# VHH binders against Rho GTPase-activating protein gacW (gacW): the designs that were tried, part 4

Target 1, 182 residues: Rho GTPase-activating protein gacW (gacW), of Dictyostelium discoideum (Social amoeba) (q54g18r699to880)
Amino acid sequence: VTLTDKAQINASTIELPPLVSRSIDLLMEQGISSVGIFRTCASATALKKIKTRFEAGEDIDLKAENVDVDTVAGVLKSYFRELPNPIFPENLHEYFFQAMRQSSNEEIIQSLKDIIDQLSPLECKMIKKLFHLLHLISLEKDVNMMSPENIAICWAPTFFRSFASELLPINSFMIVNYFDIF
Key: E = the ipSAE of ESMFold2; O = the ipSAE of OpenDDE; V2 = 0.75 times the mean of E and O plus 0.25 times the DockQ between their complexes.

## First folded at step 1 (VHH)

Design c02 (framework vhh_7ubx_2)
Fold by ESMFold2-Fast, scan of step 1:
Structure c02 (fold): chain B 182 residues (1-182), chain A 119 residues (1-119)
Amino acid sequence: as target 1 above (182 residues)
Amino acid sequence: QVQLVESGGGLVQPGGSLRLSCAASGFTFSSYEMTWVRQAPGKGPEWIATIYSGGSTMRDDSTKGRFTISRDNAKNTLYLQMTSLKPEDTALYYCATGDEYWSLPLDYRGPGTQVTVSS
């Protein structure tokens, strides 16, 4: 589905799910320089506990509760992984393959913009905020040891499911070129 | 029945080298991405490297100069060559199928081989 002008305007006022917005906000504040962020797994018990509380509608202040950065990262990734429909719907995956076949960076960027325009306003807002976080993490790779490629390997299964390994290069490209695409 | 069995770990001095092996059975090994991960006491698992069916690799930047992932499809075996080992490399090393190692069922992950780097 294409975004209308009205939907695009409304995207600025759309509220992200609390799990998503609060997790990303904490990670932007505390997680950008964390060694192995998204690569290092949290305790399954800690992750399940926090996720269950969000799902119950609890008003969780992750910072006040001093929730571990790796737990927050795991909760965020688990949310996207467990969506009934992938954040990038499977019917759009062929267009990501098409984008990879373009001959210039400008053409790849335009193809990716066209794909993102097919997302709902909420999905678009979530993915923009998420890739902003991933981009910021990639800029600190000398500190956190998480290059764009390393981040892509952690997130590609969540974004592309069946085609994760094949679409890994385009995922990395999107992290690097965040400001040109989103 | 997917089975993964790691070997080659042990006690080694700083600066030493080890080659870890992962023997795979119960699936078409050559068709799968294979990953090495490690877990130090009190820490969550950390991704080290993935090798794809086509032979390309993705590696953690902190270890890629010292660690090399490779595979032998004829022997259904995954390898991790480790050089210039440091005390911080002390961990239980696991192999796993695929590149999303922490969401794989335990059945698709090996029991691990212990690497201890100490003087």
Scores: ipSAE 0.000, ipTM 0.255, lowest interface PAE 11.5, mean pLDDT 82

Design c03 (framework vhh_7ubx_2; at its last look DockQ between E and O 0.09; V2 from the best seeds 0.00; counts 0 for: pae E 10.0 > 2, placed apart)
Fold by OpenDDE, look of step 2:
Structure c03 (fold): chain B 182 residues (1-182), chain A 120 residues (1-120)
Amino acid sequence: as target 1 above (182 residues)
Amino acid sequence: QVQLVESGGGLVQPGGSLRLSCAASGFTFDDYAMTWVRQAPGKGPEWIATITSGGSTMRDDSTKGRFTISRDNAKNTLYLQMTSLKPEDTALYYCAKGLYEYGSEPFDSRGPGTQVTVSS
């Protein structure tokens, strides 16, 4: 059993926050073909209402309530934006930079795997599920107009904060190569 | 004290062209990515394009191929060349320091904007 296998076993028993889990599930079902997903600002009032309910511990059935995908997208991103630290903490940013300097895609992918393994099991599970969504969105770029680069621009500040601009290429790379990395 | 001042907007007919400029001060211009965003009446802000040291990216809808982002670091100026303008391009155009952050207003990192109106 590899270290990766052990991590996967542990991660499978970890429960995601309902906000994250429900939002991503809804977006996977209804959001991947939405034009400009993660680019159009939802109603601040609508976001606040949904976010407040999740924060109150309510497990909202977003689908049953027919919540708008842009609102759900906004709620999801706000969760990660409002974390005390970026989901990719600053102490790991140098490793991302080193990954970008590798000579082959295979080496970059391996480096990224190693970086992801530095995250907590919960963080790993969240990131894996999120990047799966982002990857699926990117595959529909001809419909939703969201290329990997566009998606990366939308999320990089949330992921990396101070080094968002410099790490845009690796963010895009992670979206495109989801299945090889995660 | 970051300061951004957009200019070059105006009234144009469909199919026309405009070149927007953004004069930047109060920070080391060449160290930062720069972004254009716009907001039409009754709509939320829309990302248009971003330029970094590694290149530029632009939205993949109808603006791609018509708009070009560029910068002159010696002049601390950001540009947006717009061609084949359409009525739906009517909006207030903002220059922003760094990357556009979805879900947040770039309050202290953008200028007052320049109005672009496309009408016959």
Scores: ipSAE 0.110, ipTM 0.608, lowest interface PAE 2.4, mean pLDDT 90
Fold by ESMFold2, look of step 2:
Structure c03 (fold): chain B 182 residues (1-182), chain A 120 residues (1-120)
Amino acid sequence: as target 1 above (182 residues)
Amino acid sequence: QVQLVESGGGLVQPGGSLRLSCAASGFTFDDYAMTWVRQAPGKGPEWIATITSGGSTMRDDSTKGRFTISRDNAKNTLYLQMTSLKPEDTALYYCAKGLYEYGSEPFDSRGPGTQVTVSS
């Protein structure tokens, strides 16, 4: 199941792709205290093995197979990297920049919520679950060494498919303010 | 501990050539994609090229094929052959472990870089 199949899913009963849901669930259970999560790279051999099985439709029990945290993190990130369109496509970037120019955090948060509401129901459900994980990781930065800024460096190019440095503070803000935005 | 050490940078004239090297240690080099990234003063990082563990290459179209990435798995070394250099290529060039969006970030998976300056 890929993002390109979203038109086949009823909006009120959307099921996340197993790759996304199983990966995030494992990382919430086992990855939050992992040093350098999303920064440490898994081997291409390990990534290909797991990716191929998910793409063949297998709902892999990652915990039962003891798939290591860095492989799961790599599989999850590669899913978003390989989407036909990025989660935050270029036509939304100016809206993100405008949101950050608001006078107060409350206005910034509301503007970001409005942008998130423009995404498809599947996209919204995926990023809500993913940013929850990223927020939890950021709360344990003294253990895992992944501050909101470090997480943003790892994820912003994937989310926006852009290396504009102005996107880093936006991504960091969304991670920190997860509960208010999502 | 992952270590990446770039070398081969320097001052060159426009139209010149330069070959960058990246010596890797602390991980199984053959199992990972490797990436070159550059960062010009006052700008964000810019992806240049990636070579997969299997040897397939991806290059940024903005270089118009002037840059060639390669790897020597026996020596744990990544290379970037640069030709027809332009002043716009002036930047700190660094290698990173993995595909850019994953293995090049943050600093635990990249080297300190080697300066390339293309002037006059």
Scores: ipSAE 0.006, ipTM 0.285, lowest interface PAE 10.0, mean pLDDT 83
Fold by ESMFold2-Fast, scan of step 1:
Structure c03 (fold): chain B 182 residues (1-182), chain A 120 residues (1-120)
Amino acid sequence: as target 1 above (182 residues)
Amino acid sequence: QVQLVESGGGLVQPGGSLRLSCAASGFTFDDYAMTWVRQAPGKGPEWIATITSGGSTMRDDSTKGRFTISRDNAKNTLYLQMTSLKPEDTALYYCAKGLYEYGSEPFDSRGPGTQVTVSS
């Protein structure tokens, strides 16, 4: 029909979960230059408290409540880590290994784009926004002490589960080459 | 069953040095990355360094070349060499099998830890 493309409308109206969108927004504003961001954990109690409130559907204004950066970082990472299906499903892990074996950076980039294109619209939107944050953090490594490699070590278990160690180089590559991939 | 046992901690003065060891058993040590983590009183865990199965090291620059992670695969042992220790380095230090998982507590495959106290 010509009145409404319902599939396109549905895709364009998909919004990130509030936990994800609000955590990333706060971290982009306040967390980019934080020393050891994602490496230094907040208290387990503080993290659990905020996470439980988001899971209960509370409308949390992280900035108005002065939630500390490390707690927000922990909540965001915990969300991705505890997804029933990893953000990069296990059937895509073989494609990441294939991407690593490409002979040029251009071929690696294209392989990664093809992998990202296999994700659902919601997953793609979440991962793009997340890697944008990780990329920005990596640019401030002289201030925050979090290189792409350091960020990758903290996030790889969340993204790749049992293949985290083997896929560290591609994780780091994705952080560095955010604008070429996403 | 995975077992990790840390040793080498103790009381040192600021500017002192310590070498921590982690004896691993119950898994094929050579096949896994190994990580050092510390936890100061009243704080959450802080990642210090990781060494891959191949020997490549990843570490936080906040220790500013003061800490060195290494491994001896023949002995199934992980090491952390600490120099120029500061009071803020006071913490329980423990090793973990694999990569550090930020926000994960407790680690299923971490050791009981070895206490480092830097007095001044």
Scores: ipSAE 0.053, ipTM 0.522, lowest interface PAE 6.6, mean pLDDT 84
ESMFold2 (binder alone), look of step 2: mean pLDDT 80; pTM 0.789

Design c04 (framework vhh_7ubx_2)
Fold by ESMFold2-Fast, scan of step 1:
Structure c04 (fold): chain B 182 residues (1-182), chain A 119 residues (1-119)
Amino acid sequence: as target 1 above (182 residues)
Amino acid sequence: QVQLVESGGGLVQPGGSLRLSCAASGFTFSSYWMTWVRQAPGKGPEWIATIDSGGSTMRDDSTKGRFTISRDNAKNTLYLQMTSLKPEDTALYYCARESYYDSSGLDYRGPGTQVTVSS
C-alpha cells in the first residue's frame, strides 16, 4: 500500500514537455469551441516558428503572445506525429482489437486500462491530459462540429501511425469513456 | 517537379453534384497518401478526406455520405465526388500530398479549384 502510494505520488511529479502542457492548457481555455479544431490546417510557417522556439527551450507564454488556436493545435498534433515511436505502437494494436471484441463495456474499459498501464509514466501522463482535452472538445460537438468520431479521424493516424479503419471506433470509445479509462 | 493541379470546380445549385479531379506529376503518386482540403472565404483550411496508397479512406463526419474520395493510381489522379451540395460547401478545394513520416504533414498542395453553391 505504502509502496503503491509512493509510486503514485512520484508519477504525479513527472513534468510534461512545455510544448505539450502549454498547448493543451491554451486549447482547454480557448480552443474547445473552435469550429473544426485539429481538422483545420494551420499556417505551416507559423506552426514551424512556434515549434522551433519550444525545441530551443524558450519559455513561451502562448496566451500572452496571442498565438492562434489552430497554430497551437497544429503544434500539439505535430509533436505526437513526430515522436520516434507512436504513442500506441504497432505491437499494441492486436491488444486494442482484442479489447474491443469483448461483450461488455466494463470488460472493454478494463482491457483498455491494462493496455495504457503498459506505457511509461510520462506517456501515460501525456495521453491522460491529451484525452481529457479531446473529451472536452467532444462535449461541444454541436458548436465546434468535432464529434468523437471526427476527433478520431484527426488523431488516430497520429496515435497509431495507421489508417486502419478499425482503429477509429477504438479512439472514439476512449474519448467518450475518458473518466472510466484514464 | 512535384505538381498537383485541381479541376472540376464551378457554380452549382444547392442539391447539385460535382466531381473534382487532381492530376499529380513529378513523384510516385501510388506511394503517397493524398488529401482533399477546402478553405471557405474568411475561414481557415478544413480537412475533408484522406486516402492511403491502397485506397482506404478517412472522411470528415460533416461531409461523410455526401463526399467520396477515390484515386486511380494508373492515371496518377485523385478524385472527390460531391453530392447534395449545400451553400456552406462554397470554398476553394485543393488536393495535397500527405507527408506522414516527416514534420510537414501536408508537404505539397495544388492551387485549388473554386466551388460555389448558390441559387
Scores: ipSAE 0.000, ipTM 0.166, lowest interface PAE 14.7, mean pLDDT 83

Design c05 (framework vhh_7ubx_2; at its last look DockQ between E and O 0.09; V2 from the best seeds 0.00; counts 0 for: pae O 9.0 > 2, placed apart)
Fold by ESMFold2, look of step 2:
Structure c05 (fold): chain B 182 residues (1-182), chain A 117 residues (1-117)
Amino acid sequence: as target 1 above (182 residues)
Amino acid sequence: QVQLVESGGGLVQPGGSLRLSCAASGFTFSDYYMTWVRQAPGKGPEWIATISSGGDTMRDDSTKGRFTISRDNAKNTLYLQMTSLKPEDTALYYCAAGEWYDLSDYRGPGTQVTVSS
């Protein structure tokens, strides 16, 4: 995969699913200081209600409806969990492990960036926006109680669709080094 | 297929202690982080604590200092040591592999803890 192939794709030609873009926008505005964000349970009834509306094609204005932060967080996480294939499928896992074994942070970052750049343009755009949110949450850990490690516990199994503990430090590294990787 | 079986629950008086166990099979236990969750009557699930395969832990502030998560990878067993139990700790306690609230197929059936005078 070449940089030229990816350069033909820009923000004006790729639209994120409304569920993803609306959820992340709301959480960036209202969720950063929420204690236990992504860890706190949402109402199953509230989650189903919102998910059903998105599945019916509605572009819900979550901010205008004052949807609870934990419900929005749960909806967003459920979207990625329910994908037919995970964002980081099993055939990429060994590449992630090998990237983390590089001798310097600069080499690790470049290897991770190369893996991320191989994803589809839509996947790249979604993950870039999502990891931006996760990074911002991690910067406020003294308020929201969600360190990069805590966020990784909540998200790594969804991103990789695997319970392997070795994925936690990879996920937390990508959250901390967001600006260099994404 | 993840198989998880909790034990060690029961009736205790306020101020008492219990040690819960979760026996795991059907997966390579030492490769996974593990989580304890509880569900009180009439309430939704509540995360308690998570432990990595290497023993690093994260715990909820509400039980800080009273509940300790641990694991024995050689025995494929997860533990929750509970002390200074209160009536509000009454709940069904269950273990999960990975994400506890969104991946219910990876949860055990639970063990009941009842704290009552």
Scores: ipSAE 0.052, ipTM 0.431, lowest interface PAE 5.7, mean pLDDT 83
Fold by ESMFold2-Fast, scan of step 1:
Structure c05 (fold): chain B 182 residues (1-182), chain A 117 residues (1-117)
Amino acid sequence: as target 1 above (182 residues)
Amino acid sequence: QVQLVESGGGLVQPGGSLRLSCAASGFTFSDYYMTWVRQAPGKGPEWIATISSGGDTMRDDSTKGRFTISRDNAKNTLYLQMTSLKPEDTALYYCAAGEWYDLSDYRGPGTQVTVSS
């Protein structure tokens, strides 16, 4: 491993995939108050067009092209859905369940931080930026109708690749306590 | 040929109930996630609920107390039982089949639900 390779894995020098960073940036600007953000079923045609262009290395300006907020949301979810391994793989699920069994919020938060620390530096950077977006959306729930619970329903099956209902309150807790966990 | 055909829509008064059906053919129904989606005029598609091949459900929090998704794999049919209907439930309701809960590999043409006094 060269010094250059080591520098690239340092958290301060890691670049997020353009699809991830640009989608999150657009949604932070335009999607926070969008009613039902992330709830809509993505149009396969519209999603494929944008996703294929990102995968081909195109320098896409989502704002200049006036891409629909729901299409951008669908593209972002599709990226995480198609990862070879989910962000929170099955071998971590028992640790999440154990974390939630703690008696104090401080202990739950520390346990969740310890689990997240097991992810790669790139995964940590991606999930921190994504949960920041999800947290901001949850703060506008009276406008957008997307509570932490509703966001968890939309995202937990993608993060964990599981429909287990026990994962929903974990995802919701992480959204609410973003500043303490990430 | 893959087909999804919705039925059961119509005009109903506020507080009323409707049962929507989606008849599937041309694919192995029991292998697919099945989803109900609605689209009101001037709005984007809104996900209502998804049911797995085994019957596990994911439901939108705003409707889960009033709407129940279910399936009958022997009849290749998906259902949505709607109660306590409100004017804001007025929309085109369509079913979708996917290999994952938020995918729409196949989609029906929809059935119109109008809630008006």
Scores: ipSAE 0.133, ipTM 0.502, lowest interface PAE 5.2, mean pLDDT 86
Fold by OpenDDE, look of step 2:
Structure c05 (fold): chain B 182 residues (1-182), chain A 117 residues (1-117)
Amino acid sequence: as target 1 above (182 residues)
Amino acid sequence: QVQLVESGGGLVQPGGSLRLSCAASGFTFSDYYMTWVRQAPGKGPEWIATISSGGDTMRDDSTKGRFTISRDNAKNTLYLQMTSLKPEDTALYYCAAGEWYDLSDYRGPGTQVTVSS
């Protein structure tokens, strides 16, 4: 068992917030082919209602309640946006920039792995699951019109806050190369 | 009172370039995403690119690398730089305020681009 394997095993025992796990699961099931997913405006009221319920500790069955994918997408993005610090905090941004300067994709991927390893186990698990979703969405770009670049634009401000625009290329790269990075 | 006026279209040979402009008025231009779309005869509207107020761009892959969307908020103007034009790029090109998925809200009358030998 490699160190990576051990890390994966340990991560599997970490519980994700219900908001994150339920939202991503729902979107994986129903949102992959949704046109403009993460771009389409959801009802602010609907989003707030769902978010409030999660924050109250309720484990909502989003599917059973027929919550629309755009609302769920909005709730998911809102969660990460409202974190005290961006999931990729500013102290890591320089490493992302350095990764962008690498001469090969393999080097970039390795750099990104190293960066991700600096996250907490919970953060790492959340990001892995999220980027899996984003990758799957990107694969359906011909249907949903959400290319890796388009997805990157939607999420970069949430992921990075500062330098979001400048880090769009690496954000897109992480989406495209999900399986090699995560 | 919202008004969008496209210009810069015309007849060009394959491989040529054109720069389209869209003059916007009647709304706070800098607060809106702006979008280029086109429609060829007998075809439905086709999304080209969208640009945020801050300059972030999203684009359709079919024209990526050849077309560049940009904006000048000070001039309330949207641009589309087209290069390496192909006959299949022949269409009426529209400027629209908003996201690519709500193109029906505000758009101009369009400017014709014809690529032909």
Scores: ipSAE 0.012, ipTM 0.324, lowest interface PAE 9.0, mean pLDDT 89
ESMFold2 (binder alone), look of step 2: mean pLDDT 79; pTM 0.790

Design c06 (framework vhh_7ubx_2)
Fold by ESMFold2-Fast, scan of step 1:
Formats: sequence, structure tokens, C-alpha cells
Structure c06 (fold): chain B 182 residues (1-182), chain A 120 residues (1-120)
Amino acid sequence: as target 1 above (182 residues)
Amino acid sequence: QVQLVESGGGLVQPGGSLRLSCAASGFTVSSNYMTWVRQAPGKGPEWIATIYSGGDTMRDDSTKGRFTISRDNAKNTLYLQMTSLKPEDTALYYCAKDEDFSSLWGPQSRGPGTQVTVSS
């Protein structure tokens, strides 16, 4: 078993937090065409209630409980925003700037792959699944009004903190080029 | 019902100053991330600054030396103080919650914004 094989095995056996897996699955099924998804905010009370239950260790069947799409989107975004360690660690933000400065899309893609390879297996699995959802949403922009740029505006502060504005173009690029990067 | 009402825009000469206000109702500014964004004709929305619930701020590098985001929790109001205004600052300015930019999107789903025009 090589280091690469071990990392791939670990990624395939890692269980995502129920909050993350349940939220993304519901949004894949019901949220893709929702107007203003991730931009439109649900009830703060509903969001806090669902988030608190997941944090208490409950495995919530969001579909059976008829939790609304905007609440689920808010719960997912809140989870990533409030991570103790940001999903893209702050020490990697410099490398996103370097990726943006490359001369060709091919070089930008390779730089992004190199950055992602530095994440833990759990982080890699979470961001791959998240960006798949974001990519699918962007494909329905004529219905949901959420272009790659609009999605990037909603998520850049969560991913890049103080560099959100400056890294907005690379965030949008990652959404568009999901299949080439993840 | 969430409402955000921007005000304070107008016509100013280059080098001038303006203070924009955003009056919030239906939610508490101090409990949320609050953002200023602007949109020039024919361009997409451009993020300017965010103030976190705890009071820390994140600002765009191109404007952070000239623009300051702040809030008055007692008045439930967000502010943007703008100094040394340039023609390229001409835009419609919107305030938004971190997760709700509805005021930016279409007349039926966004607030009016406040127009800033910098010209001689």
C-alpha cells in the first residue's frame, strides 16, 4: 500500500458528518432549482433549531421532517463558516493567489489540484461533494438566478475569510471547472 | 419580514466624502454578518466590506484605506463611510446580510439601493 493508495482508501472509508451529508443530499434532490439558493436566508429560528439538533448528535431525516430548502442551505453554509479550522486553511490562501496568476486554464487547474491535495482526506471529501452541488446549481442559473459568480459571492467569505474579495474569481473558476479540478 | 433600506447617496465631486446608511428591520444587525456591495452599470456586484457579529471587519483591499464599515447596534443600522471618492466609485450601493443578497437581484426581489455618482 503506497502513501497515495492509503490516502485514497482513507477518503473512501471516511464518513461525512451527518449535517454535511444529509444537507447536501437534500439540496441535490430539492434545492438545485431554488431561486436564490444560498443567497436567500431562511428563518434564523428554524436554522438554529436544526443545527443544534445535528450538533447534539441527532441524525435528522430532513426530507421526512419537510425541512425547507433555504433552512437546509443555511445550516450547511453555517457549518462551514463556523469550523474552528477553515475548510481552506489560511496558510493555503497564498497558493490560491499564485494559482490565479497562472497564464493558462490548464496551469490554474493543476495549481488548484495541488492545493486540494494538501487537505486532509475528510476535508477533500467534504469540498468535493460541496463543489459538486455548487456546480450543479450553477448549471441551472437561468431558473435559480445563481450564476457561478453569484454562488462565489455567497461562499467566498466562508472559504477565504479576509481574502474573499480578492479570491472571488478563483472561487467562481472552481465552480465552473469542477470536473477538471475535483 | 426582513427589510433593508439604504440611504445617503448622491452626487459628489472627486475627492469628496459620503456616509451611507442601511436601516434594518425584522432582524438584529449585531447578530448577523452585514455586508456592503456595489454594482456599476453593466457590471456584476462587487463586494466592499463585511462586519462580523463580533464586530471584526473584512474589507476589499482597493477601498479599505478610503471606506470604513461600521454599525450602531442601538439604532440597528449599518454604515459605510466613504472618503477620497473617485469616478470609479460610481455605483448603486446595497447592504445585505451575509446569506441574503435579495436586495441585489431584480426589482421584485431586491431593495432600492442608494446611488453614488462621482463626477465633476
Scores: ipSAE 0.000, ipTM 0.201, lowest interface PAE 10.7, mean pLDDT 80

Design c07 (framework vhh_7ubx_2)
Fold by ESMFold2-Fast, scan of step 1:
Structure c07 (fold): chain B 182 residues (1-182), chain A 119 residues (1-119)
Amino acid sequence: as target 1 above (182 residues)
Amino acid sequence: QVQLVESGGGLVQPGGSLRLSCAASGFTFSSYDMTWVRQAPGKGPEWIATIWSGGSTMRDDSTKGRFTISRDNAKNTLYLQMTSLKPEDTALYYCATEGYDILTGPDYRGPGTQVTVSS
């Protein structure tokens, strides 16, 4: 499955790739309080095995097979890392930087909503579900050790295909303000 | 406990080559994504390259034709091969790990190795 396989279909009728939807669902159920989630890496062998099976079109029930949380987290992050284009491509980065220079949180939120609105319906649906998971993880930071800042360190290079330090506070702001932005 | 130690820096002439190493200890190196970052005098940190635990890489466009990131999991070592070095490559180079700052404290990077490119 590819992010753009169902290009231009209405977001309300678009189905997420099974790898994405099933991984997020398992992590919502089992991963929220896992210490170092997304930071603690899984076995490369275990990750590749599950990923290859999804890519072959296999109908995988991650819960029934007792796939561990870190492997599922790794599979999900690997999917976004290996997309042909990052979720937030380089042509949007300038707009993210400009958004963060606004004088009020209300203005920053509106600017970020405008940027996200530029994504395809499938991309919008995927990123909304993913950031919901990241927001929920951040709420349990005293248990899981994953603050919005720590989640941003793990995910910003994948979302933006850039290690630019100024992207970290943008990503963490989006995690914190999930319900206002998405 | 968890340690990252960079080496291989030094003074080099323009057009020269250097191979930086980052020796990792105190954690399961093969399970972590690893990154090279540099900070030039008077500048903020600049990302160079990341190599994921699964083997895929991301590299900065301005240097990816001259710099190659690699890892040797058997030796717990991360490498940066640098070729065709320019004065603008003068910086402190350091490696960072995905898990270090969460589990062990505030530093997610090693102390760095200084690279100076001048005639």
Scores: ipSAE 0.011, ipTM 0.204, lowest interface PAE 9.5, mean pLDDT 81

Design c08 (framework vhh_7ubx_2)
Fold by ESMFold2-Fast, scan of step 1:
Structure c08 (fold): chain B 182 residues (1-182), chain A 118 residues (1-118)
Amino acid sequence: as target 1 above (182 residues)
Amino acid sequence: QVQLVESGGGLVQPGGSLRLSCAASGFTFSEYAMTWVRQAPGKGPEWIATIYSGGSTMRDDSTKGRFTISRDNAKNTLYLQMTSLKPEDTALYYCAKPYSDWEGFDYRGPGTQVTVSS
């Protein structure tokens, strides 16, 4: 069997978890220009309620139920924070530091592609869709007040744990250079 | 014009060692991941290892204790060091340039034959 055939089949047949896909879709539609998106805290009660319903397998229509944008953003962030296996495993963190030490943007981009290639097909699909959303939000920074740096501040603890502050620049780089990396 | 040329194969006795080389040209070798794959007669291709531009490696569990992938970017050359060779390692060994966004191949060399026999 070929690796090409296996990779293509896995990529085309894997569905994102409904919590992830529906949250990102709503945020792409309604959240892009929201001031302080991902930084503004949602009600803990509202966040827990929606998250619990997704975890119970409920078919939730976030738009029809008029769920608050900040609640949806909080649910999405909580999902990635609580993954059984972190989206960027701790053994990959050293490679992010190595990427930051490259001398050219082209080398940094290739290093990041190498890191992403080490993720499972499901993780790759999730992270690609997530960074697409983060990139789109960053383009509206004059309206939403969420620069790539501000988005990175909100997400780095979820991605990099104890190395959040040190890896903030590479997180910001990935948001800006989405189309070259993913 | 991307070109990959393997060498270093041959006949070796069980327990022996071989080092395979893959000379790459036609692309910026240092910027891309590279892969070793083998194919035994009548079998499908079997992935062995990938080495990324940053130096990280991904290796098949069944061979990672005996095979080591490495690269020399100054020479545009990929290596596979094989130790403790077994008759079951008999195969045609290829190097390949995978796609940037998944573990498939966009280019593959003609291969070098490894035969492990007494």
Scores: ipSAE 0.000, ipTM 0.092, lowest interface PAE 19.7, mean pLDDT 81

